VH-VL binders against Large ribosomal subunit protein uL10m (mRpL10). Designs and how they scored, part 97

Target 1, 224 residues: Large ribosomal subunit protein uL10m (mRpL10), of Drosophila melanogaster (Fruit fly) (q9vpl3)
Amino acid sequence: RGKINIQRPKAPHYERARVVAVTQPKYPELPKAKSCFKTRAERTQQQQENPYNEIIAREVRNWLDHSRLVAFFHLSSITADDIFRVRVQLHKQNLHLKSYGSKIIEQAVKNTRYEAIVPLFHSNHCIVFSPDPEKTAALLRIVRRVPQMVLLGGIVEETMLSRNQLVAYAQMPGLHAVQAQLVQTLSQAPGHLIQQLQAHQNSFVQVLDVHAKNQMNEETPKST
Key: E = the ipSAE of ESMFold2; O = the ipSAE of OpenDDE; V2 = 0.75 times the mean of E and O plus 0.25 times the DockQ between their complexes.

## First folded at step 7 (VH-VL)

Design d107 (from d1 with light chain K55N; framework fv_anetumab; at its last look DockQ between E and O 0.27; V2 from the best seeds 0.64)
Fold by ESMFold2-Fast, scan of step 7:
Structure d107 (fold): chain C 224 residues (1-224), chain A 119 residues (1-119), chain B 111 residues (1-111)
Amino acid sequence: as target 1 above (224 residues)
Amino acid sequence: QVELVQSGAEVKKPGESLKISCKGSGYSFTEYWIGWVRQAPGKGLEWMGIIDPSDSYTRYSPSFQGQVTISADKSISTAYLQWSSLKASDTAMYYCARQWDYSFPLDYWGQGTLVTVSS
Amino acid sequence: DIALTQPASVSGSPGQSITISCTGTSSDVGGFNYVSWYQQHPGKAPKLMIYDVSNRPSGVSNRFSGSKSGNTASLTISGLQAEDEADYYCSSYDSSSTWVVFGGGTKLTVL
């Protein structure tokens, strides 16, 4: 179920045999004879190409592009009343809790530097957006009290942060201090540290490496 | 440097009350939560509960809810674990540890307080 | 309560590599990259050795490494030394309880 509605009818003025087409709602149609047999993969592919999903994906990209704070959470089973209270608490701080299907998230972030976060959303998830990065401390203070919400990481000022880095950011006294820390974090070479990444799993650390590369590329070539 | 210092060992009789302490230093005490972990003699680690020292918000494991009280005094950077009436089954080593929230590791540990409850 | 399964004991000789497993379910080890390992010497407090599956805190020897495959996390100790003899506990966030749970512990003997 892909949140689709019927195609709006047009007003052609043809003979009676063609009038039937204009009087019926227009839906995506399956080929006849084999219309009842499709694999799960074929249904998934058809769903991902839905134009309504692209419209919502554009909304998600707009939120990502215009929010200076984005936080990602795993969401365990929670009552409608409890999540509503959390949403209200967040909203008064200009923090906007959104839930989107994993297919829409995948469509929104494909061909972007954020595409590696898709594995975070294959189970229950939610995202909090805000135009104000100074609200990170307020966000974490509120969600720490919600045991069903588990911080996975976030994006602050277009910089991908692990959950540990986002916590550290929340503890900083102001935006200028954070900018200095982010510059230091991105410029630090690993000392005598060994970092191990799984060959078949995308992690938020891998996403940070991709973001660092993209950010450095955007700042080049101004060497004068 | 981050350090958690716990109160000394206690020997008590069943039915007595007890309050043990955990004092933090080397970091902003109210920015991190304090978790409590129990270890019965010769047994493994079990998470008891957690406190936010900034406003004394607490959450307990069901096994310990109603059996102990966790509290904190942020003015002296100290968290507490308290029993109103001790049982012989409360005999254990009790650890406090710094923890950001429910899903984070316990990154710095106190040295432990041994509580012995015997007749 | 013991939520995660570890072997009761493991042994090795100095210079050898050993591995300790920690098996859970999709609600804990399998569902998240939030596995920690603690070392506890007799009569001492536990010490965090590994967090978030494979990361080491400052001051922890690079002989200690962590990994995860499916529902099983592993701690590997290379170049085994006498001072590594201790109990090792794994831990993970558990979405069912909504807090961190521990494994039963593994006694490492160095002979």
Scores: ipSAE 0.698, ipTM 0.856, lowest interface PAE 1.4, mean pLDDT 80
Fold by ESMFold2, look of step 8:
Structure d107 (fold): chain C 224 residues (1-224), chain A 119 residues (1-119), chain B 111 residues (1-111)
Amino acid sequence: as target 1 above (224 residues)
Amino acid sequence: QVELVQSGAEVKKPGESLKISCKGSGYSFTEYWIGWVRQAPGKGLEWMGIIDPSDSYTRYSPSFQGQVTISADKSISTAYLQWSSLKASDTAMYYCARQWDYSFPLDYWGQGTLVTVSS
Amino acid sequence: DIALTQPASVSGSPGQSITISCTGTSSDVGGFNYVSWYQQHPGKAPKLMIYDVSNRPSGVSNRFSGSKSGNTASLTISGLQAEDEADYYCSSYDSSSTWVVFGGGTKLTVL
């Protein structure tokens, strides 16, 4: 009956690390066999999916629904102390490092627009969530110094980006200045102009997403 | 126009010190790493190490740990490769190259600095 | 730690297509789509020709293409020209060392 304290910033890192560890259940694999007796055991195992998996899947859905930035990484062998230090660094920037089983991810994104991310989780992985897409550059600077974490791609403002597109997004000039200018304009404009500018806020994000995609889809002048 | 320009060729004696440079332009120097690559005469490419110029984070390949020093001065967009005591086996071409992180390509290369160490 | 295996040399006539292989393991070429290819003319710096297995940087001819199957990546040069004569190196991230590894290089000769 406990409530997961994901969105409360005062929760200790140890508590979140314990929650992540508890949310990684391991079920023993049954050996595959040709006989029908082994087939019955396989079917029984599938039907015994415990309700704890659905609680964890709801947690993942909540993170996805409330995070404007999501990044996916391959995770090589790393000590518990090293990954804890990375988690602490990320947390200082409102970046939340999580790891979930692939079955949990599949259950969490079932019948959602994010089903395309499932292949990323067939190997060792971790995910970083944040409500702040402005923290993409900070995320990449921290993680690129962790050689065991390899960027696979991400989601920014509900748009899926390849790793190259995510890096390009982080490098776009004036992103924070555009957001600041919009807020200042909203504070000074008359009432109907304020309503007009608020309606266009999403269009600025869409333009940045299209620009990032165009930049990533075009050949770069790297070798000229 | 991204460009990496390296210092000129060097002829040195064993035991001498040397510091060669790599100046980056046409991009935000602190947004990318600079990597150093060694090529002995007639041989292949050999990775030496990297630096993040923003805060001087460095990592060396195991073969070069303790053998060279990589540094940077971000105020002049320049990275350095330095030996405290050269050996004849240090004779090689040395390239700097730009890299985002460990898994990204070396997308722009300097022209190379030939270092010759002979007695 | 693990050098990527390339043939020491390949050759072809002008107008032909040639393929250079780069064989690794499941920890590098097989495990990631982060294979790059570099061209190096004698006395010159290497130049990035292909990244992420099959992507061409701006200014690289579409005669150069890349692919991967299992633990082997391939660079294919179609319509071979005299200017393609160079050394070619593959590289990949390697999760076992958490570093980039290079292949030994392939000398391409245009006959």
Scores: ipSAE 0.668, ipTM 0.851, lowest interface PAE 1.5, mean pLDDT 79
Fold by OpenDDE, look of step 8:
Structure d107 (fold): chain C 224 residues (1-224), chain A 119 residues (1-119), chain B 111 residues (1-111)
Amino acid sequence: as target 1 above (224 residues)
Amino acid sequence: QVELVQSGAEVKKPGESLKISCKGSGYSFTEYWIGWVRQAPGKGLEWMGIIDPSDSYTRYSPSFQGQVTISADKSISTAYLQWSSLKASDTAMYYCARQWDYSFPLDYWGQGTLVTVSS
Amino acid sequence: DIALTQPASVSGSPGQSITISCTGTSSDVGGFNYVSWYQQHPGKAPKLMIYDVSNRPSGVSNRFSGSKSGNTASLTISGLQAEDEADYYCSSYDSSSTWVVFGGGTKLTVL
């Protein structure tokens, strides 16, 4: 009986080797530490929100919350000098021109009522803030002269407006003027209505009188 | 109703000066700008330039810079396009159109002024 | 320089839908949703049909619609009628160059 060489066991018969190979417990590969294979996207998402970005995002939110007029612009290639000139002009009207990165804007408006503005920020943009919605006309007058600034839209009194709506809004008489006109119209309405009602009544009475007179004239037998 | 009425057709010789007009009505003339568009015979539309009638701020397309002068008289709600010296190549239909801003459409057009320059 | 490219001609039968394309060569044209379409009949002034890619002015038939995909804007005319035979021009403002650009125009023939 040949000494079983414990150090170099004879390879099992082919059939046995096959059975052993098939019956070898497949140990589940230890879950590769999820930490090592975080996709660039996941790493970028885990990129610690730069505390600085959070601060700026908060600033943007503060501007949005305290502004009654917000206008969004596309900004094409413009010189620093031109931007400065525009900024000065706007500032004279208490209009504040700000520029923020798209990511900052997205972060600032995330889960807020302003989230709908995110699609407007696909390229270089600037925002003008104002506490006074009556400055819309002044704002548009200034920025129209800056061909590198293209109006995208805005927010007026918490209402999002398209660029066309914003232009239309700027062309409207001020709220106080509209209110005054409304009050005037309402104050005149009863008088005009009464006049119109009376005019119709008077006309109707006149027509009836004429009709009555004509009937009376027809009923008067020509005494011949 | 918004309307732009242009001056009548012009027949000129090379070297002559010309000024054509565009009168706006039915809106606040100073609230909108006036653009000029050229269309050579059988050709497409070419934007020439634009004017703000409120203060006569003017901008030209590069192709027309120095070739024409755009002006306006807000007192009579009229914009003008003028040449100091006409060329045969200036033969075209010229349109004025209302435009609120550069990025806004030409929403109302004049009927056009045909300028013929022939020797 | 931004150039807008249109097909030279398009044709369709009455009742059909046709589409005219306008392709901008500049990345900036694709970034702006300020494409306008104008209809011009022979011997007449152009008429604004579509502005801001898809908006119709008052008085324009709902058969006219506009859309944009990437750097290509499209004018679609549904239910084609004989009266639709005209030249069509697209236009866009180029904020980089700071002037308005027109396409070369498309002649629409109704067969």
Scores: ipSAE 0.851, ipTM 0.926, lowest interface PAE 0.6, mean pLDDT 87
ESMFold2 (binder alone), look of step 8: mean pLDDT 92; pTM 0.944

Design d113 (from d1 with light chain N33K K55D; framework fv_anetumab; at its last look DockQ between E and O 0.05; V2 from the best seeds 0.00; counts 0 for: pae E 9.2 > 2, placed apart)
Fold by ESMFold2, look of step 8:
Structure d113 (fold): chain C 224 residues (1-224), chain A 119 residues (1-119), chain B 111 residues (1-111)
Amino acid sequence: as target 1 above (224 residues)
Amino acid sequence: QVELVQSGAEVKKPGESLKISCKGSGYSFTEYWIGWVRQAPGKGLEWMGIIDPSDSYTRYSPSFQGQVTISADKSISTAYLQWSSLKASDTAMYYCARQWDYSFPLDYWGQGTLVTVSS
Amino acid sequence: DIALTQPASVSGSPGQSITISCTGTSSDVGGFKYVSWYQQHPGKAPKLMIYDVSDRPSGVSNRFSGSKSGNTASLTISGLQAEDEADYYCSSYDSSSTWVVFGGGTKLTVL
């Protein structure tokens, strides 16, 4: 829905470092051999104090507009090596770990339906974006083992979900589960096939009805 | 419908080994962790550690690291708490409870297993 | 490292409201972000009453409510009843210390 290609994740540590260098017209005076990535503190400080804050806020808006899955986390102190390992694991699942200053997030969601998320960013945080909501279960399995990342909530298919609702969503039957059951039923007698297809259709309709009700209920602001 | 059923009370002597169990039903056992909680007589609750039954990912509170072993057999939906050499100070009620991850609540609890260690 | 301090006991008369406090020792409120409360009657397993600071599981009376201000979480029980007499524990996860902590417990006596 935007012109930016967020469905083809680039190598995040290399391509992101190249993009950062291009978007910083003042060349750094430090040697390149020190690091290809800026630290979280350095990125946060630059975002808060330099003239590029609105450009970065537009980047966040583009991620929000083109991600069907967004998850928010509180982030405790973590080594650069550990967070890099987590970022690589997530990237293999088309899950994109990002960090932005809280002021940038506030600017990005101002006057949007997502403004209710601002209180989540009063402390250290990170965000995971993905175009694929079926990766919610994979996301949660990876981050559950990262003690420094505490799930706060998320957005799925433009619906804001609490952290408990996001976990419940991840446990719902997916299209792949329905497809596997369909393959099994095709190997059975014709009468059983019709009955089993009807049962799977009913289950799929139930999942869609629950999802639609959750979306309608969560589209109204809840937090004040 | 979620239920955690623990093994029965145990009376043991110091130095003996023990393995107690916690069987989960009414949910997908490998989707949630099992946590273990100790309560000494007349005392409060102490979180001991957790185990992800899907691949045996395990973590312990520092107070219990090296003191007990937490394990699971996902084929029978059962988690275990095990001592290689019991001490009198291990006398306590032991609960298992279901937990999504560290920051989520212990939402369903077993009935408890009383372990008594005395000469 | 977070430690959770609760009063040893509180008491109230039937129909009154009481509040049980749970205070974290860390100044980092982010590590004390989600608090749960458990009720334990004598000889019974604990029961989850409040999670995520203020949410109630299905089947828990709306007489139980939770809140948090700074480093202090509170469990409030309105309209006290005799069956509310129990031990109450708060619990939280400190992501900096990476393990779950319980408070020392509070014995509620209904007079």
Scores: ipSAE 0.638, ipTM 0.841, lowest interface PAE 1.6, mean pLDDT 78
Fold by ESMFold2-Fast, scan of step 7:
Structure d113 (fold): chain C 224 residues (1-224), chain A 119 residues (1-119), chain B 111 residues (1-111)
Amino acid sequence: as target 1 above (224 residues)
Amino acid sequence: QVELVQSGAEVKKPGESLKISCKGSGYSFTEYWIGWVRQAPGKGLEWMGIIDPSDSYTRYSPSFQGQVTISADKSISTAYLQWSSLKASDTAMYYCARQWDYSFPLDYWGQGTLVTVSS
Amino acid sequence: DIALTQPASVSGSPGQSITISCTGTSSDVGGFKYVSWYQQHPGKAPKLMIYDVSDRPSGVSNRFSGSKSGNTASLTISGLQAEDEADYYCSSYDSSSTWVVFGGGTKLTVL
């Protein structure tokens, strides 16, 4: 169905408004200031300015401070439509999928007890937040069917858990005392989470080193 | 305590149908997925696919998509692997194993079902 | 096709330590700490010996240990015993396929 070409630069964004409403945080004290009304050019300029990065870093800290459940995922290549479906399904369970740049996450967790998570975010990633730790089972049920999302670990009641510990937590009955006991027991396993985070950092550094050497090889007729 | 018990060895002719089973015990059957792994005689391990027994959601490796059907009956804690028409190339040992999701290890394995297809 | 590269065979004497390598790419072994090792005796099902690079399931001897450097994971068996003679398979999650892939297997002979 062709007609005379319409030259209006943009159409009404009703679907965009609905997406924003579905993905909006439900936490009582999260900052309401979002840059969704700014153009792409204005957003890019602000992202290159330190004040804009600090605003987003404060948003991340606020999510961390008001969430009793935080889960970290590697994110493989996924379409915008597919991730939107996942985001909607998570939102129904008061689970909020967010993606932030690695530098912003580093800035947000610097000088906190969670600084050890920074190496997880040197690859493509996303984070799920919730004020309700009982939603861990619902979270894992949903993301298990998203092959592009790989659980790396999480934070439950301010305690850092490996992916195996988070799975074990999700499998416990809905009794708060039993789940608290499990978290205490699992989190006291020596070295597991720290070793896991350090191994990930070392792997990423090695990948970057190989990439840098390959670029040097391309620039020089004979590489080192 | 966790155990997966598979059905016995099968000898079939090309073109015949076959359904083999894998029964889980010692854990909540619907909390874990069941993966299927093929091992041709004298060869290595090949991941075939996986099933969520809670609603029979399945996912297959491209090499096995359309070649086999994975199913489950959660009321009897049993998963199945089925062929509508067997080929000589289907001759192999077939293992079922417990797996949390696509990215987790196969932590407990069935004893295997040997399938021999020859005329 | 074999996704991860292992040596076809390795050998050692009782009491010695041996290491089996497993080499992949940045999409599998190099990108994640989700490497597993399986032991398979002739005519038997595989048994999980190591998961998440270096963790041992309950009931697995502490003589078995795992490590990873870059794109290569290693299984080390110390105090080698006759019953360790078996085929060993490495496995890793692969972000390209979005499932677990296996190595070609290594036959361990105890001389």
Scores: ipSAE 0.674, ipTM 0.842, lowest interface PAE 1.4, mean pLDDT 80
Fold by OpenDDE, look of step 8:
Structure d113 (fold): chain C 224 residues (1-224), chain A 119 residues (1-119), chain B 111 residues (1-111)
Amino acid sequence: as target 1 above (224 residues)
Amino acid sequence: QVELVQSGAEVKKPGESLKISCKGSGYSFTEYWIGWVRQAPGKGLEWMGIIDPSDSYTRYSPSFQGQVTISADKSISTAYLQWSSLKASDTAMYYCARQWDYSFPLDYWGQGTLVTVSS
Amino acid sequence: DIALTQPASVSGSPGQSITISCTGTSSDVGGFKYVSWYQQHPGKAPKLMIYDVSDRPSGVSNRFSGSKSGNTASLTISGLQAEDEADYYCSSYDSSSTWVVFGGGTKLTVL
């Protein structure tokens, strides 16, 4: 009976080896701690939650919370000089023109009552803040003369208004009585306003998506 | 009811001057702007320009810049479109329309003024 | 500069639903945000039918509806009637060029 060499066991018969190979418990690879393999870029992107962005986001929130009039505008190609002129005109009326990045806005309004405005900020935008809702007419008068500023909508007395509603609001005589009526009307149809605002937003997003798709299609070289 | 009433049809010769009018009623004339739109015979609509009657702020489409003059008299709620020297190519229907802003629709239209320029 | 492209003609039978498209070619996405539709009968002034892509002025039939997908706006007329035979124009403000642009128009024929 040949001494079983315990140091170099004979390779099992090929059939047995196959069975052993198949029956070997596949231990799930320990989840590589996602934290250890975050690329420097991902870490930098996460770290680039730049304390500065938080500060700016807080500023935006403060403006929103203390403003009784907020108007949102699309800003097309405009010169710095033109923006400055508009800013000066608005400032004379105690209207404050601000521009923030979309990410900052998103961060600022996240989990707040203002979250619904996020879809408005997919492109270049500016915001005008005022503590006085009676300045709506003055605001619109000024910005109408700036063809590069397109009114998107606004918030008046904590109520989100479409651009048409904002214009209507500005045209109403006796702001207090009308405001009460407007608030009542708006309170009754929050769904339609949101839908209308969302429709415009969705339309914008769709335009962007189509544009992005078209760009991607142009970049796909026809593999001849 | 908002209404824009334009002046009557004009038949002119090349080189003549012309001023047509658009009178607004039923709304605050100075709160809205007036746009002008050209439509050549059998052709589409062309936006010409716009005026704020409150202070006569005007803006023109590039194609019409220097070709026409848009003006307004807010005291009589009337906007005007004028040519210093008409051309045969100016033969068209001209519409005025109320427009709150550039990005807002032309919500009320005049009946149109037909301008015929023929030798 | 934004250009709006419409089909030259569309036809339908009474009772059918038809759609007219308006495609914007703009370098600025913001320029095609607000689309309006106008109806023009022969010898008549244009009438606003749809504004802000999908909103209807007072007095406009609910048979008219507007939508937008990407860079294409659409006017849908449901329950087509003989009176709907007209030219239809789309329009948009180009914030980059700072002027209003019209489409080339679509002739709708009710067969």
Scores: ipSAE 0.846, ipTM 0.925, lowest interface PAE 0.6, mean pLDDT 87
ESMFold2 (binder alone), look of step 8: mean pLDDT 90; pTM 0.930
ESMFold2, look of step 11: ipSAE 0.006; ipTM 0.500
ESMFold2 (binder alone), look of step 11: mean pLDDT 90; pTM 0.931
OpenDDE, look of step 11: ipSAE 0.843; ipTM 0.922

Design d114 (framework fv_romosozumab)
Fold by ESMFold2-Fast, scan of step 7:
Structure d114 (fold): chain C 224 residues (1-224), chain A 119 residues (1-119), chain B 107 residues (1-107)
Amino acid sequence: as target 1 above (224 residues)
Amino acid sequence: EVQLVQSGAEVKKPGASVKVSCKASGYSFTEYWMHWVRQAPGQGLEWMGIIDPSDSYTRYNQKFKGRVTMTTDTSTSTAYMELRSLRSDDTAVYYCARQWDYSFPLDYWGQGTTVTVSS
Amino acid sequence: DIQMTQSPSSLSASVGDRVTITCRASQSISNYLNWYQQKPGKAPKLLIYDASKLESGVPSRFSGSGSGTDFTLTISSLQPEDFATYYCQQYDSSPWTFGGGTKVEIK
């Protein structure tokens, strides 16, 4: 954690990483819980961490249970001021931006129909919740202007949607269109849906590059 | 049915200004960006700029900076492009076109507005 | 600004022929390239986006390929309604720029 140290860009990555990997000490093998007693330190740390994680996991389950709209995002580096501005804009639309660790999310969705979303959260992420699915269009409008937030997909009325399906849903003006979109989603294989969501993550660098170049071309003219 | 309907042809003198309109229907006007693209007779397409109707944020091609202004009226779902200090080489067909997000194409275009600049 | 160069500027082909149009960017644009068809007196119509993805309602005889700086639009079997001018367009960086166009004559 901490600040990115830009002052030392001279690191010889390959040679240093290779030496460190070869010479890294192996961590001592601890016995499995079922075959031997856990150490006192291990038990104490587990007990302290488990109660906290369960409480937060319960909070996540509560948000999932009471939200008719859930949207998942990859989150790139963003300043506290910028994320605060986004939270304010979202809050005005009854959209609630939350960040949770991947372990907590896994614990929250374990043994639920949403367990398949866990792989989406192995990188930096955030989630937007709302009790109002009509706010999907407002959500996408706001996040289009936040290049650090890349839409991965979502859940609308307990139905998992890919990025493209969620965008299509946002473009539909009426209840009949919404029902048609949900029928299409329900007919798709879960593996295919998750593959589409993960494929979108792979394109975020391109999205960021386009946005950054567009910003530079207009803000910093190079013509003297 | 998505439609972008533009205002009628204009004939202007050099040095005048022209304001072209583009009325959107069949979709949520504020959810899409609006682009303006022009085409001189027998020539290719030239991008002029973009406006976000939800907050009137604009970005212009530097070639037109200082001469172009893009605006929207969300109550009538209409986008406007005003070009000032007209020259004869501004004679062109001016198109409006919508875009969902910077990673999406221009999927629907207006029919075009012919602007002729002659003395 | 990114310059988009199309070749040829015009071509003539018979119905049923395979037509190939090339577009070159002055610098890498990854796959951020669209192809449009424009018939005389009409607005451009989107054919292909993201270099290779076919727009809904566009006949399967149209296809796109390429990445980086070199892109190709192919019409596998030219039809009479394909008489038009074709434009490539990059959206990798602002300002968005178009190719000079390729006029396809059927006759």
Scores: ipSAE 0.000, ipTM 0.422, lowest interface PAE 16.2, mean pLDDT 76

